VHH binders against q84jc2. Designs and how they scored, part 131

Target 1, 232 residues: q84jc2
Amino acid sequence: MSKMRNLVEEKFLEFYESWVIQLELYLHQLLIAHNNNTMSETELRHLISKLTTHHKAYYTAKWAAIREDVLAFFGSVWLNPLENACSWLTGWKPSMVFRMVDRLRKSRVVLVEAQVKKLEELRVKTKFDEQKIEREMERYQVAMADRKMVELARLGCHVGGESVMVVEAAVRGLSMGLEKMVKAADCVRLKTLKGILDILTPPQCVEFLAAAATFQVQLRRWGNRRHYVTHS
Short names: E, the ipSAE of ESMFold2; O, the ipSAE of OpenDDE; V2, 0.75 times the mean of E and O plus 0.25 times the DockQ between their complexes.

## First folded at step 8 (VHH)

Design ga10 (framework vhh_7z1x_3; at its last look DockQ between E and O 0.78; V2 from the best seeds 0.74)
Fold by OpenDDE, look of step 8:
Structure ga10 (fold): chain B 232 residues (1-232), chain A 125 residues (1-125)
Amino acid sequence: as target 1 above (232 residues)
Amino acid sequence: QVQLVETGGGLVQPGGSLRLSCTASGFTFDDYAMNWVRQAPGKGLEWLSAISSGGGYTSYADSVKGRFTISRDNAKNTLYLQMNSLQPDDTAVYFCAKETDLWSEEYPGSDFDSWGQGTQVTVSS
């Protein structure tokens, strides 16, 4: 049975699809740059800037959408089940990217001791921030049986215009808490990303971004193959 | 220094239209989402609409859906709000608000880090 989508879901789906297409184009450029040792530092920095701008754009759209309906992001109908399964508070888990960095280290990428130290510090900080958010989310979830939720449940049993309005108000109150959680998580994501990019050299940044984009795109492709019928 | 300057406000009759503009300076305009917020007399701030940095996504409060349209011209560093079918309850000071830097170390904090002076919109017969 097809799930009914609301307007925010539909709008964001459209946006996201376009955004992913552009990401794939950037990925192609990143891969070219990665395999081309003749590109200047200026060119690499420009490419990195385009990618960072692209990612920022996503979150500006996301936060715009969240203001309208944060709950849409807890279903994330624009993502396949595999992508959703890998999501942490409506996005990628910040600490995950350090695995990508580790993989780079195991490849041809040579990090100097100073970089390694900074990355470790960032990793520790990121994990700490994640845990903090998780605890807050847990507290929020445990508090779901508060007065507002009880009222929501009680009023949900009644049919009437006034009751509907009260229920909607209650839902809005709950949504505000969720919005804060999502934004907090997003900030950790972005800070982590920025931190990594600040530590890495331009060539290393390109490689990292290529790996990240590859992972994201492939995850989507794998998930789609698994859950959707593909045209022969 | 970040500056936001709203213009286009005024007196209009019910059912009328206005187009607000917000000119931005002091920051890379196309890197930030922008918002319209209003404050009616004796009421709190009300978020109305947001537009993503590239303009690829827009959102609206239920109170203005179908009537208001947010847009931006990044080449001109200008944010717009087309307001149609204005009603007396739309009377308020309208503010342009810059969304907080997503990479800011100060989050959690205010959703907006910069505001214009506001422009008065009065809907009255």
Scores: ipSAE 0.859, ipTM 0.945, lowest interface PAE 0.5, mean pLDDT 90
Fold by ESMFold2, look of step 8:
Structure ga10 (fold): chain B 232 residues (1-232), chain A 125 residues (1-125)
Amino acid sequence: as target 1 above (232 residues)
Amino acid sequence: QVQLVETGGGLVQPGGSLRLSCTASGFTFDDYAMNWVRQAPGKGLEWLSAISSGGGYTSYADSVKGRFTISRDNAKNTLYLQMNSLQPDDTAVYFCAKETDLWSEEYPGSDFDSWGQGTQVTVSS
């Protein structure tokens, strides 16, 4: 089955490279919109819609790929080591995105009291959902380390067919649980993104999306340059 | 109101080919991944294939990989499944399914939130 996992990794790498290139093109548009404040609200909303559609498209592809091989998304071959080191359950950690919002507030982006209150509420909800998922992950890690699983790994040779069936069933159950958890984490990511964009005005959304895209693109570029310099 | 209508099923000989279509309405088709699922006699539902919203990624169950090809035409709100090298155990009712809304306010309990009525595919000599 490792050959089929290689094919999934190869296919998603190709998809992801294209997706990031398009994100960079949208980043150009975001930076133009941010720096030239003459765009109409309709034009800003159109650009924001392009970005949200682009982010949603990533997840429709990811969820399709997870059905074939969720494990490919833990230590992904299409991400450099820095990107993988920064990931939480196969993606950005939802609660950490609020640091980006906090940086925007430190600049000339002015948020009214109602926006600040709604962002605080969203931050709490996001953290709660995130912690719920972390508790579920801990539960699966305990199940993986369960005494029976460890015992079967140690004794597998002497009870071949029966032990293999029990281990196979346990691994299959863990993989199904990982898929659910990755999807749950992705739902928190999307709900948090949507929540932030719903609270911010169109010009503020453009600035936020530009900051987020810049971070993602630079994390990829910086990680690749460090890897290249170190290994070649 | 979401509606998914499958067509193109029928009787084929082993080794034959068949092309299924699914016409979608009542939602923004371009925003969602679409899936094919089947139910064979005596077996439960079996996921077969998925295609991302823009068509940029496709995935397949091991049982159909290399034989079936999923595609979509977003301009026509239509999902397709090209089935080649059909065998008797491919006999089933085939459904198209809409992936659960990823903007959902709640954690989805199911991977699919809408289904078609299905189309029968029978492979026999």
Scores: ipSAE 0.595, ipTM 0.840, lowest interface PAE 1.8, mean pLDDT 83
ESMFold2 (binder alone), look of step 8: mean pLDDT 81; pTM 0.811

Design ga11 (framework vhh_7z1x_3; also named gb25; at its last look DockQ between E and O 0.83; V2 from the best seeds 0.00; counts 0 for: unsure alone 64.4 < 65)
Fold by ESMFold2, look of step 8:
Structure ga11 (fold): chain B 232 residues (1-232), chain A 125 residues (1-125)
Amino acid sequence: as target 1 above (232 residues)
Amino acid sequence: QVQLVETGGGLVQPGGSLRLSCTASGFTFDDYAMNWVRQAPGKGLEWLSAISSSGGYTSYADSVKGRFTISRDNAKNTLYLQMNSLQPDDTAVYFCAKEPDLWSEEYTGSDFDSWGQGTQVTVSS
């Protein structure tokens, strides 16, 4: 591998590859449902439920992995550089998902005024929650940098096994703080996703989930192509 | 009502093994990560292991890696902890714990929203 991996990175890479494969399979089902006038509302709701369960499964795995190594999620080995560059606190930025909703409204999806109002309320709440997290992360990063500088200066003056134990404990404390910030960001992501799906009708939810899955799959494919010259 | 019931604790000699079970009801077990936590006498709570909602990812505290194995059976709404190579320091009350509903609720900073009553594990000669 191009860089050294620890156990969390190895295990989560394996999990993530399987998770993405299943997402691609669900994307195929979403695309079929998108253009299929024979699927009942019940069938659409079942497919939507599969997607929400699949997304929940990702976050429960992420949170289990973060307890062991939150730093693995900042510049993840299971993501290509383009995917990593698009990350906001280890994942998609909640407020940006509304660009996808807006594009669907302009091209394919007709929303009634009640839906538009609810989506605007959700957009405002999402941006507000996002900004709260950004302010907390900034405060944490400043505090972490100050503590890190003091610990590094102290380590430079004291060498030996005692210094290693102090550094290890300090790193653990910093990682726990980052874990909480990542979890807070993930909660905003999940609440935003749920909010959108609650406002949209089942056919609209299928369209939205298809667009979201397509974006994720294409971002992965586009980023991976940077490593190959293609002639076909 | 969320209910979590741990069983399988008991007395064991050092080096021995036990298998804990946790039966769950009152919620959709398949939607949540589950965890094992313990509390030794006079000590605070110690997180031991987590398993993702699908069972596709497991994690362990350093203190139990290689000795304990978490698993789940979503068809039976049951969480398991296989504990091998038990030592006196493993003496504790063991709890299963449910992660909060992140889909519908604001994150409060708490790792768990529901706990069982626990099962005693005692490791002594």
Scores: ipSAE 0.669, ipTM 0.866, lowest interface PAE 1.2, mean pLDDT 84
Fold by OpenDDE, look of step 8:
Structure ga11 (fold): chain B 232 residues (1-232), chain A 125 residues (1-125)
Amino acid sequence: as target 1 above (232 residues)
Amino acid sequence: QVQLVETGGGLVQPGGSLRLSCTASGFTFDDYAMNWVRQAPGKGLEWLSAISSSGGYTSYADSVKGRFTISRDNAKNTLYLQMNSLQPDDTAVYFCAKEPDLWSEEYTGSDFDSWGQGTQVTVSS
């Protein structure tokens, strides 16, 4: 049985698909830039700026969408099961990107000691922020079994206009809490990303962004192949 | 300094239409999602609509779906709200609200970091 999608899910799916297509185009440009050592610093910075703007755009859309229905993002029907399995509070886990940086270090990318130190500091901070959010989420999840949820459960068994209104109010309250959690997580993501980009040189940024985009695109492609049957 | 200035409010009869504008300054307008919210007398703030930075995505509260349309002109640093089929219950002060800086060091938990002075909309016979 196909899962019925709500309006927000449908709208965001459309948006996301378009956004991913554009990401793939940028990825192609990043790869060209990475393999072309003749590009000027100005050109690289411009490319980096386009990517960062693209990512900002995603989160502005996301935050617009969650105002209408934050719960949609906890199902994320626009993502395949693999992508969802790799999601942390409706997105990528911030600390994950440091693995990508580590991979770069093991490759041809040479980081100076000052960069390494700053990256480590950022890693520690990011992990701390993640843990803080996780603790808050845990508290929220436990708190869901509070009076409001009990009342929601109780009223859910009754048919009536007034009861429906009360239930809706309860759901809205819960959603508001979730929205704050999601936004907090997103802020950690973007701070982490910005932090990394501020530490890296333009060529290193291009390589990092290429790796990140590749990971995202490949994860989606592989997940789609695994979970969706293509008919010839 | 971030400034948001709402205009376009006024008195309108039920079933009428208004178009609100919000002029933004003091920040990179096209980098931020923008919102419309309202506050009716004796009631709390109500979120109405949001629009992504590029305008490619819009969202609406159930109370205004099908009647209100949010849009923006980034070249003019202006946010718009087209309000059709206005009802007495739409009487409120309408505010333009800016989303927090996504790159900020600390998330304060606030929904919005900047507000305009608001514009009064009154729907009455």
Scores: ipSAE 0.882, ipTM 0.957, lowest interface PAE 0.4, mean pLDDT 91
Fold by ESMFold2-Fast, scan of step 9:
Structure ga11 (fold): chain B 232 residues (1-232), chain A 125 residues (1-125)
Amino acid sequence: as target 1 above (232 residues)
Amino acid sequence: QVQLVETGGGLVQPGGSLRLSCTASGFTFDDYAMNWVRQAPGKGLEWLSAISSSGGYTSYADSVKGRFTISRDNAKNTLYLQMNSLQPDDTAVYFCAKEPDLWSEEYTGSDFDSWGQGTQVTVSS
């Protein structure tokens, strides 16, 4: 049954499809808010809060899922090949969101000098945190190769319950290491997102979130179109 | 001040059922994933189940799949664990555990940042 999705993949696929549909609905609201200068600051903050809550719902669901099967998030079945190719440790690369921030400099709502300085400080810290995680992943990959070779040799020489238990323990250890690394990467993502939202005004937050959501939705559409054409 | 209070433990016979509750206070309950973990006498902590902030996603350890069900009521700030087909090896202290605040705090490597004092479950005939 190697062709079929496992239970975690099926459950998270269902969750993710619903999550993306709601993201598209929020994107529509963000675009209306961006074009409508009659919305109050309170109304804008409420909309920003809905998007923040929506992203938190994704990460809390992801963390619940990775406790059961972290490997489902490496080459995810709920993502198309283009989305998977653009993935960095099971999600978006944190420093990439600063491309959306750069768009704000050409917008109707201009960033003040103090905001530009804080955003640059955040960019530097985000890149530092990314590099730290990349070094940990490199160490993990080297260690994984060594352990896998030992287990493959052991599997070839030993048969029975004891061999099965050793293989299960090794796989469990590898999965726990990946889980910790994915959580560290997600923490950098959430810290970067929060940091940007804390620096920006409510109208700027709406524009930033609209740009980010637009990119995510369009990347999915581009990848789905390419996948369809490839098999036609 | 974060507080988690577990209730519903007790003595039950093999094959029986129990429902555990955890009442949360001191934080915005519906912003966080919640977990159930247990510790049997002389053993380490074992993660059992997790639920997303909205309740829209749940996960389970292999040892409890098909027997335990996690749920939450965000209006009541309460987490639940329905335990069915209990076995002697389910005997443990059961803890409600809160996910770390990934949004505001630096990730320290800990899977949980707080949990309660626990509730004792004893499965014996």
Scores: ipSAE 0.681, ipTM 0.867, lowest interface PAE 1.2, mean pLDDT 86
ESMFold2 (binder alone), look of step 8: mean pLDDT 78; pTM 0.783

Design ga12 (framework vhh_7z1x_3; at its last look DockQ between E and O 0.84; V2 from the best seeds 0.00; counts 0 for: unsure alone 64.1 < 65)
Fold by OpenDDE, look of step 8:
Parts: sequence; C-alpha cells; structure tokens
Structure ga12 (fold): chain B 232 residues (1-232), chain A 125 residues (1-125)
Amino acid sequence: as target 1 above (232 residues)
Amino acid sequence: QVQLVETGGGLVQPGGSLRLSCTASGFTFDDYAMNWVRQAPGKGLEWLSAISSGGGYTSYADSVKGRFTISRDNAKNTLYLQMNSLQPDDTAVYFCAKETDLWSETYPGSDFDSWGQGTQVTVSS
C-alpha cells in the first residue's frame, strides 16, 4: 500500500534515488582504491574530495527542500522503515560514525596515538553536541502544547477559509522550530564527518568512507528486502 | 573575497517577464547552494528559491511557484532567476544569497553568509 506524497516528497525522492545511485558508484571506486595499495596520495585525496562534495550536495538539496517543507523529512518517504528507524533527527546519528572508526581500528588500520587522542576528543565533542540538540528537541516537543498548538486544536473543530489560514500559520510556526533542529543536527553531522576526515590519513579516509557508504547502501538494501520495497 | 553581483532588474508591466542573473566570484561556486531572496518596500526579507550545489534540486516559496524558475550555470559561476507573470506585489529588491558553508556552520547562525547588492525589480502599469 502506497501513501500519497506531496510534491516535496516526490521531488526529493527522485533526487535521493539519483544521489544513492551515484553513491554506489563512488563506493565502487572507494573499494577499488582500498584494495589498491598503488594509488597515489593525490589520487586518494581526489577521490575523498569527490565523496565529500557528494555529501555536501545532499545537504544543500536537503536544506533547499526543508525551506519548502521540513515536515517531509520527518516522514522521509524516500527511506524504508529500517532506514527511518536508524535515523536521528532526519539523518544518521553523528556519534555512530565513531563505531565505524573503531571497527577500522580492529581491522588492519593502525592509528597513531595522536590520532586516537584527537578522535576521542572529537567523539566527546560530538556526543556533547548531540545531547544538546536532543535536549532542545525534547524541550520543543514538550512545549508543543503551547498557544499555537492549542489554537490549532481548537481551530481544527471549525471549518472555513479564515480558520484554515490560522491553522496554516500555526503549522508554519511549528515548522520553523523543526527546521532549526534539523539544521543543527546536520551541522553536527558534517562537523563530525569533517573532523574524522581531518584526523585520518588519505588511505584511512578511503577505508572509512567505504565503510560508511557500504553501511548506508546495505542498510537500504536490507530494509528494502525486508519490507518488499524496490528502489533503483 | 566572495562577491555576488545581481543584474537584470528593471521596470516591467504586469504579466511581463524578467530574467535575473547573479555572477559569483571569490569562492568555488559549484560547491554551494544558492538562493534568491527579495525585500519589498516596508517588508522583511522573503526567501524565494534555492538551488542545490549541483543543481539537482530546486525549491520555491509558495508565492512564486509556477512563475519563477531558478537555475545555475556552474561553468559560468552564474545563478539565474527567470520570472514570469510578474505582478505588482513582486516589486522588490532581489538579492542573490550564498548559502553558508555547511562544514563551518555554527548553528544557530545565518543561512546565508554572502549577499549581492541587489537589483531592483519594479512591476507597474
């Protein structure tokens, strides 16, 4: 059973599907690079740059879409239920990536003491920022029963053009708060990602990005299989 | 130094069309989302449209949907706004706005870190 989607949902779905396809292509390149010890540092840096640019592109699109309808991202119809279940404020949870880094360490990746220290500092900072956002979100959610929501609830019992306008205004007010939360979360995501990439060597970055991309792609595939959803 | 220069504004009759351009310099244009914003006399800033860095996604305010089209040419470092079916209430100064660098953003902050000087659009019979 399909749900009716609004225009923003449809547009972003199309964008996201294309974006994921490109991500898969990059993943392939990352895997090749990871398994090819002959690639130069310049080549690796170029590949890393392409991936970072790709991720930036996603968020530029996301924020563009949010300006139209932030609520679309709290349903995220372009994601399957598994992906949604793993989402934190409309995206991946920033602190999650440190688990990936840890897994790398358990593999053949050797981090020097200085890197380990920096990663730990970044981890602590990231978690702090996450918690801060979570508290703000919680505050926002608890405060939902404010004047605007009360008005919305009361107006919901009435029919008429004027009532609709007031309701829309109330919804817009709520949406603005949500937009701020989403953007804040995205900033933490990007700062965390940048932080990790700044700490890791180019080969390590490639491995990390490959792992991250693999996880994202597989999560989507697993979720699609489980829920009988077919994507490109 | 980031520079944004808007052109294409002018006087047009109701129902007319204009195409605004914004030429960007001082930064890697194709790495950033770009926006059009306007300010009518006595009113606040109004966001109109955004385009993602690669141009793969565009968004519009309800006030301009179906009438305005945002586009970009990254090879020319230029942002465009095609404005059709212009109305008197579209009279405003139109600004090109660069979206803040997402890597360096300290939120809460401004969505935009750079603006052009603006170009005047006047819709009048």
Scores: ipSAE 0.866, ipTM 0.947, lowest interface PAE 0.5, mean pLDDT 91
Fold by ESMFold2, look of step 8:
Structure ga12 (fold): chain B 232 residues (1-232), chain A 125 residues (1-125)
Amino acid sequence: as target 1 above (232 residues)
Amino acid sequence: QVQLVETGGGLVQPGGSLRLSCTASGFTFDDYAMNWVRQAPGKGLEWLSAISSGGGYTSYADSVKGRFTISRDNAKNTLYLQMNSLQPDDTAVYFCAKETDLWSETYPGSDFDSWGQGTQVTVSS
């Protein structure tokens, strides 16, 4: 069943719970701004800035944590099973965020042709970057499997200090490479998010951020309700 | 433009404590994770600790876990490192380092884009 938590998992769970609570508070502000349409452009930009700062803060914490234990972010204890099932390389898949952009095309906030062109260029770039990362990850996973096979062969003949030291060094090397892959994926996420927000107007940014926050909050609430319900 | 200034180093006996400070200017301090790194005589750089932009998450290298505590005061643009149970092997120049800003730019290949000039810590029996 569940593993004993290490210090990284314990600390990041506390951080993440607080971070999501604050995201929910910002979601409330986004919905007020969207529904009432009573805020000036300056006020909208301040709200958007709060959201972008909040998202950046998540990554500053994540990158601090992965320096200590990148594996904690694969099957994370602070996420429910539904949230983990939706993960691509420890987070949301950048190309899928354009589904929320497509939702904007069905709203009152109409995208002009120049915005549509820029968004399609960004979508193509995002997909190319994703595919490059996926190919590098596949190559890395093959190398990991080959090293595990060498490890098993050595264990079958010898159990002791030198075999353990070689295995530990190989695992550390793989973990360091995995950290780089996670950061590369996060960079694609950040560039995609920034790119979308740069193309959209402030009211469109509010609608997009509200949709994104709503989805994230709903995933968490829905997945957690499964834990509390006895239905099969 | 960006400036990071470390203070609080000095001589201390084994088992002693020191508190390092790093005063930041020229950037929005509370937007970035901050780090402590050290360089012992004849050695390369060793990452020690990181703290998230809001201070809500901290991490440590195994070599200093349980002995060092990172903290920050965003109102004063200051990063701290409380160092307890110091040993001769902790003798080094200690630097604070600013995490790169990946929000506005592509990944630069380096985790840090700015460093302080360092403060000397000497632990001698």
Scores: ipSAE 0.598, ipTM 0.837, lowest interface PAE 1.7, mean pLDDT 83
ESMFold2 (binder alone), look of step 8: mean pLDDT 79; pTM 0.804

Design ga13 (framework vhh_7z1x_3; at its last look DockQ between E and O 0.83; V2 from the best seeds 0.00; counts 0 for: unsure alone 63.3 < 65)
Fold by OpenDDE, look of step 8:
Structure ga13 (fold): chain B 232 residues (1-232), chain A 125 residues (1-125)
Amino acid sequence: as target 1 above (232 residues)
Amino acid sequence: QVQLVETGGGLVQPGGSLRLSCTASGFTFDDTAMNWVRQAPGKGLEWLSAISSSGGYTSYADSVKGRFTISRDNAKNTLYLQMNSLQPDDTAVYFCAKETDLWSEEYTGSSFDVWGQGTQVTVSS
């Protein structure tokens, strides 16, 4: 049963599909760079910059979209069920990336003690920030049975133009709170990403970004196969 | 110094059109989502439209959908708002607003961290 999509969902789906295609192209470049030890640091930094810009672009689009309809991102129809299952507050969980870093460490990547220490500090901070947001979200969710929701429920029993307007206003109020939480979460994501990239050397950054992109792309592919979703 | 400067406001008759511009300086414009917001007399702030950093994604409030078009020229560090079919209810001060920096250490809870001074749009017969 195809779920009816609203305009924001459709628009963002289109955007996201294009964005993922570009990500795959960048992934290819990252992999080449990773396997090519002859690339200069300048070249690597340029590639890293392109990827970071690409990620920023996603969130600028996201934040534009959530202004219109933040609720669309809690359904995220552009994601398959597997991707959604792995989502934390409409995106990847910030602390997850440290697992990727750990995997890199177990591989060919040698981190100096100073890097390890900084990464650990960042990990602790990231986790703290995540928990803070989670508590806020929990508070918000518990408060859903507050006056606004009660009013919404009561109004839902009435059929009329005025009632619709009041309901819409109530929904907007709720959405504003959600928007703030989503943006807060996104900030933690980007801060974490930036933090990691600031700690790693350019070659290490390339490897990390390649791993992250691979994970994202494969997750989408795996999810699509399992749920028979066709995404380009 | 981060700055936004709106221009293009004025007096227009109902059904008329205006094009607002917002010139940005002091930050990386092409990495930032931008917004248009307005404030009518005696009313609160109303978000109108947003545009992604590259311009590849745009969003609109229901009140202006189909009438207003947001765009940007990153080479000129300029944001635009094409306003068509203007109505008296569109009378307001129009602001361009910078989206909060994504790399900021602390999210302050504010969607926008920089505002222009605004430009007056008056729709009247």
Scores: ipSAE 0.865, ipTM 0.948, lowest interface PAE 0.5, mean pLDDT 90
Fold by ESMFold2, look of step 8:
Structure ga13 (fold): chain B 232 residues (1-232), chain A 125 residues (1-125)
Amino acid sequence: as target 1 above (232 residues)
Amino acid sequence: QVQLVETGGGLVQPGGSLRLSCTASGFTFDDTAMNWVRQAPGKGLEWLSAISSSGGYTSYADSVKGRFTISRDNAKNTLYLQMNSLQPDDTAVYFCAKETDLWSEEYTGSSFDVWGQGTQVTVSS
């Protein structure tokens, strides 16, 4: 058994479990703020800042981990199959977050015309950036199917010192390209999140962050409670 | 102005230990991942270790795993590298490097946007 393929997964699982526990604690605070009209704008901005810092902490940990093993983030052991099924390039799909904004608008959140215009502009920009990344991923996949890469794979099937070194160098190059692509996708996620929080008022930000955290927590809980269908 | 200053380098015998420090200023240190990178004489840059903004996650290159320990003190804006069981192959200039902040900055394809001046570590009998 290779310790290299287990170490990143084990370490990030420990980090992620702790991170989710803290997210649940912040969700509790968000729900209190949502239900309590006595909090000042300053208190709301402080809570929003805590959530922002918490999300940044996740991404800095992720980037440290992908430096060691980017593939661990495709089909991650710290996520259940439902959570993994909802991912786009190792995380939530930026353009789909606007469905959550739309649901909030139907749930008594009133947005003024200027906010609606800015959110639509952000949605269009987000979709454009997603499509650019998807084209980059396609070009990466084409490069992997390149005739030279097929030849390197055939060399790897034959044991030999020089062939092993060439294959190892090629694999490192592919992993570095994939790491850059994942970070580009994370940049779109962070810019989209920041953009939404900049457009919304502090009470609206609390509602949005509560909805996002609730979705993440519930997706995890439901995916973990799956049962076999029994016939009786 | 973002600034990183490394200290703690020097000459040590094989098997010895050193502790490097990197003092940071001009950015929000506790929101930022930090890294150690080295350059041996006549060679390219080699990434060694990374630490998340909170310190909750650390990673290491295979060449230093088990011998080097990265840590940070966010109250002092300082990054550390504890280096144990040093060997002549560890002789290099050691740099600390700031991860690009993708919340506030644009991603240009490079993971590190600011580097320190480096500190020399020499391992020789």
Scores: ipSAE 0.727, ipTM 0.897, lowest interface PAE 1.1, mean pLDDT 85
ESMFold2 (binder alone), look of step 8: mean pLDDT 77; pTM 0.771

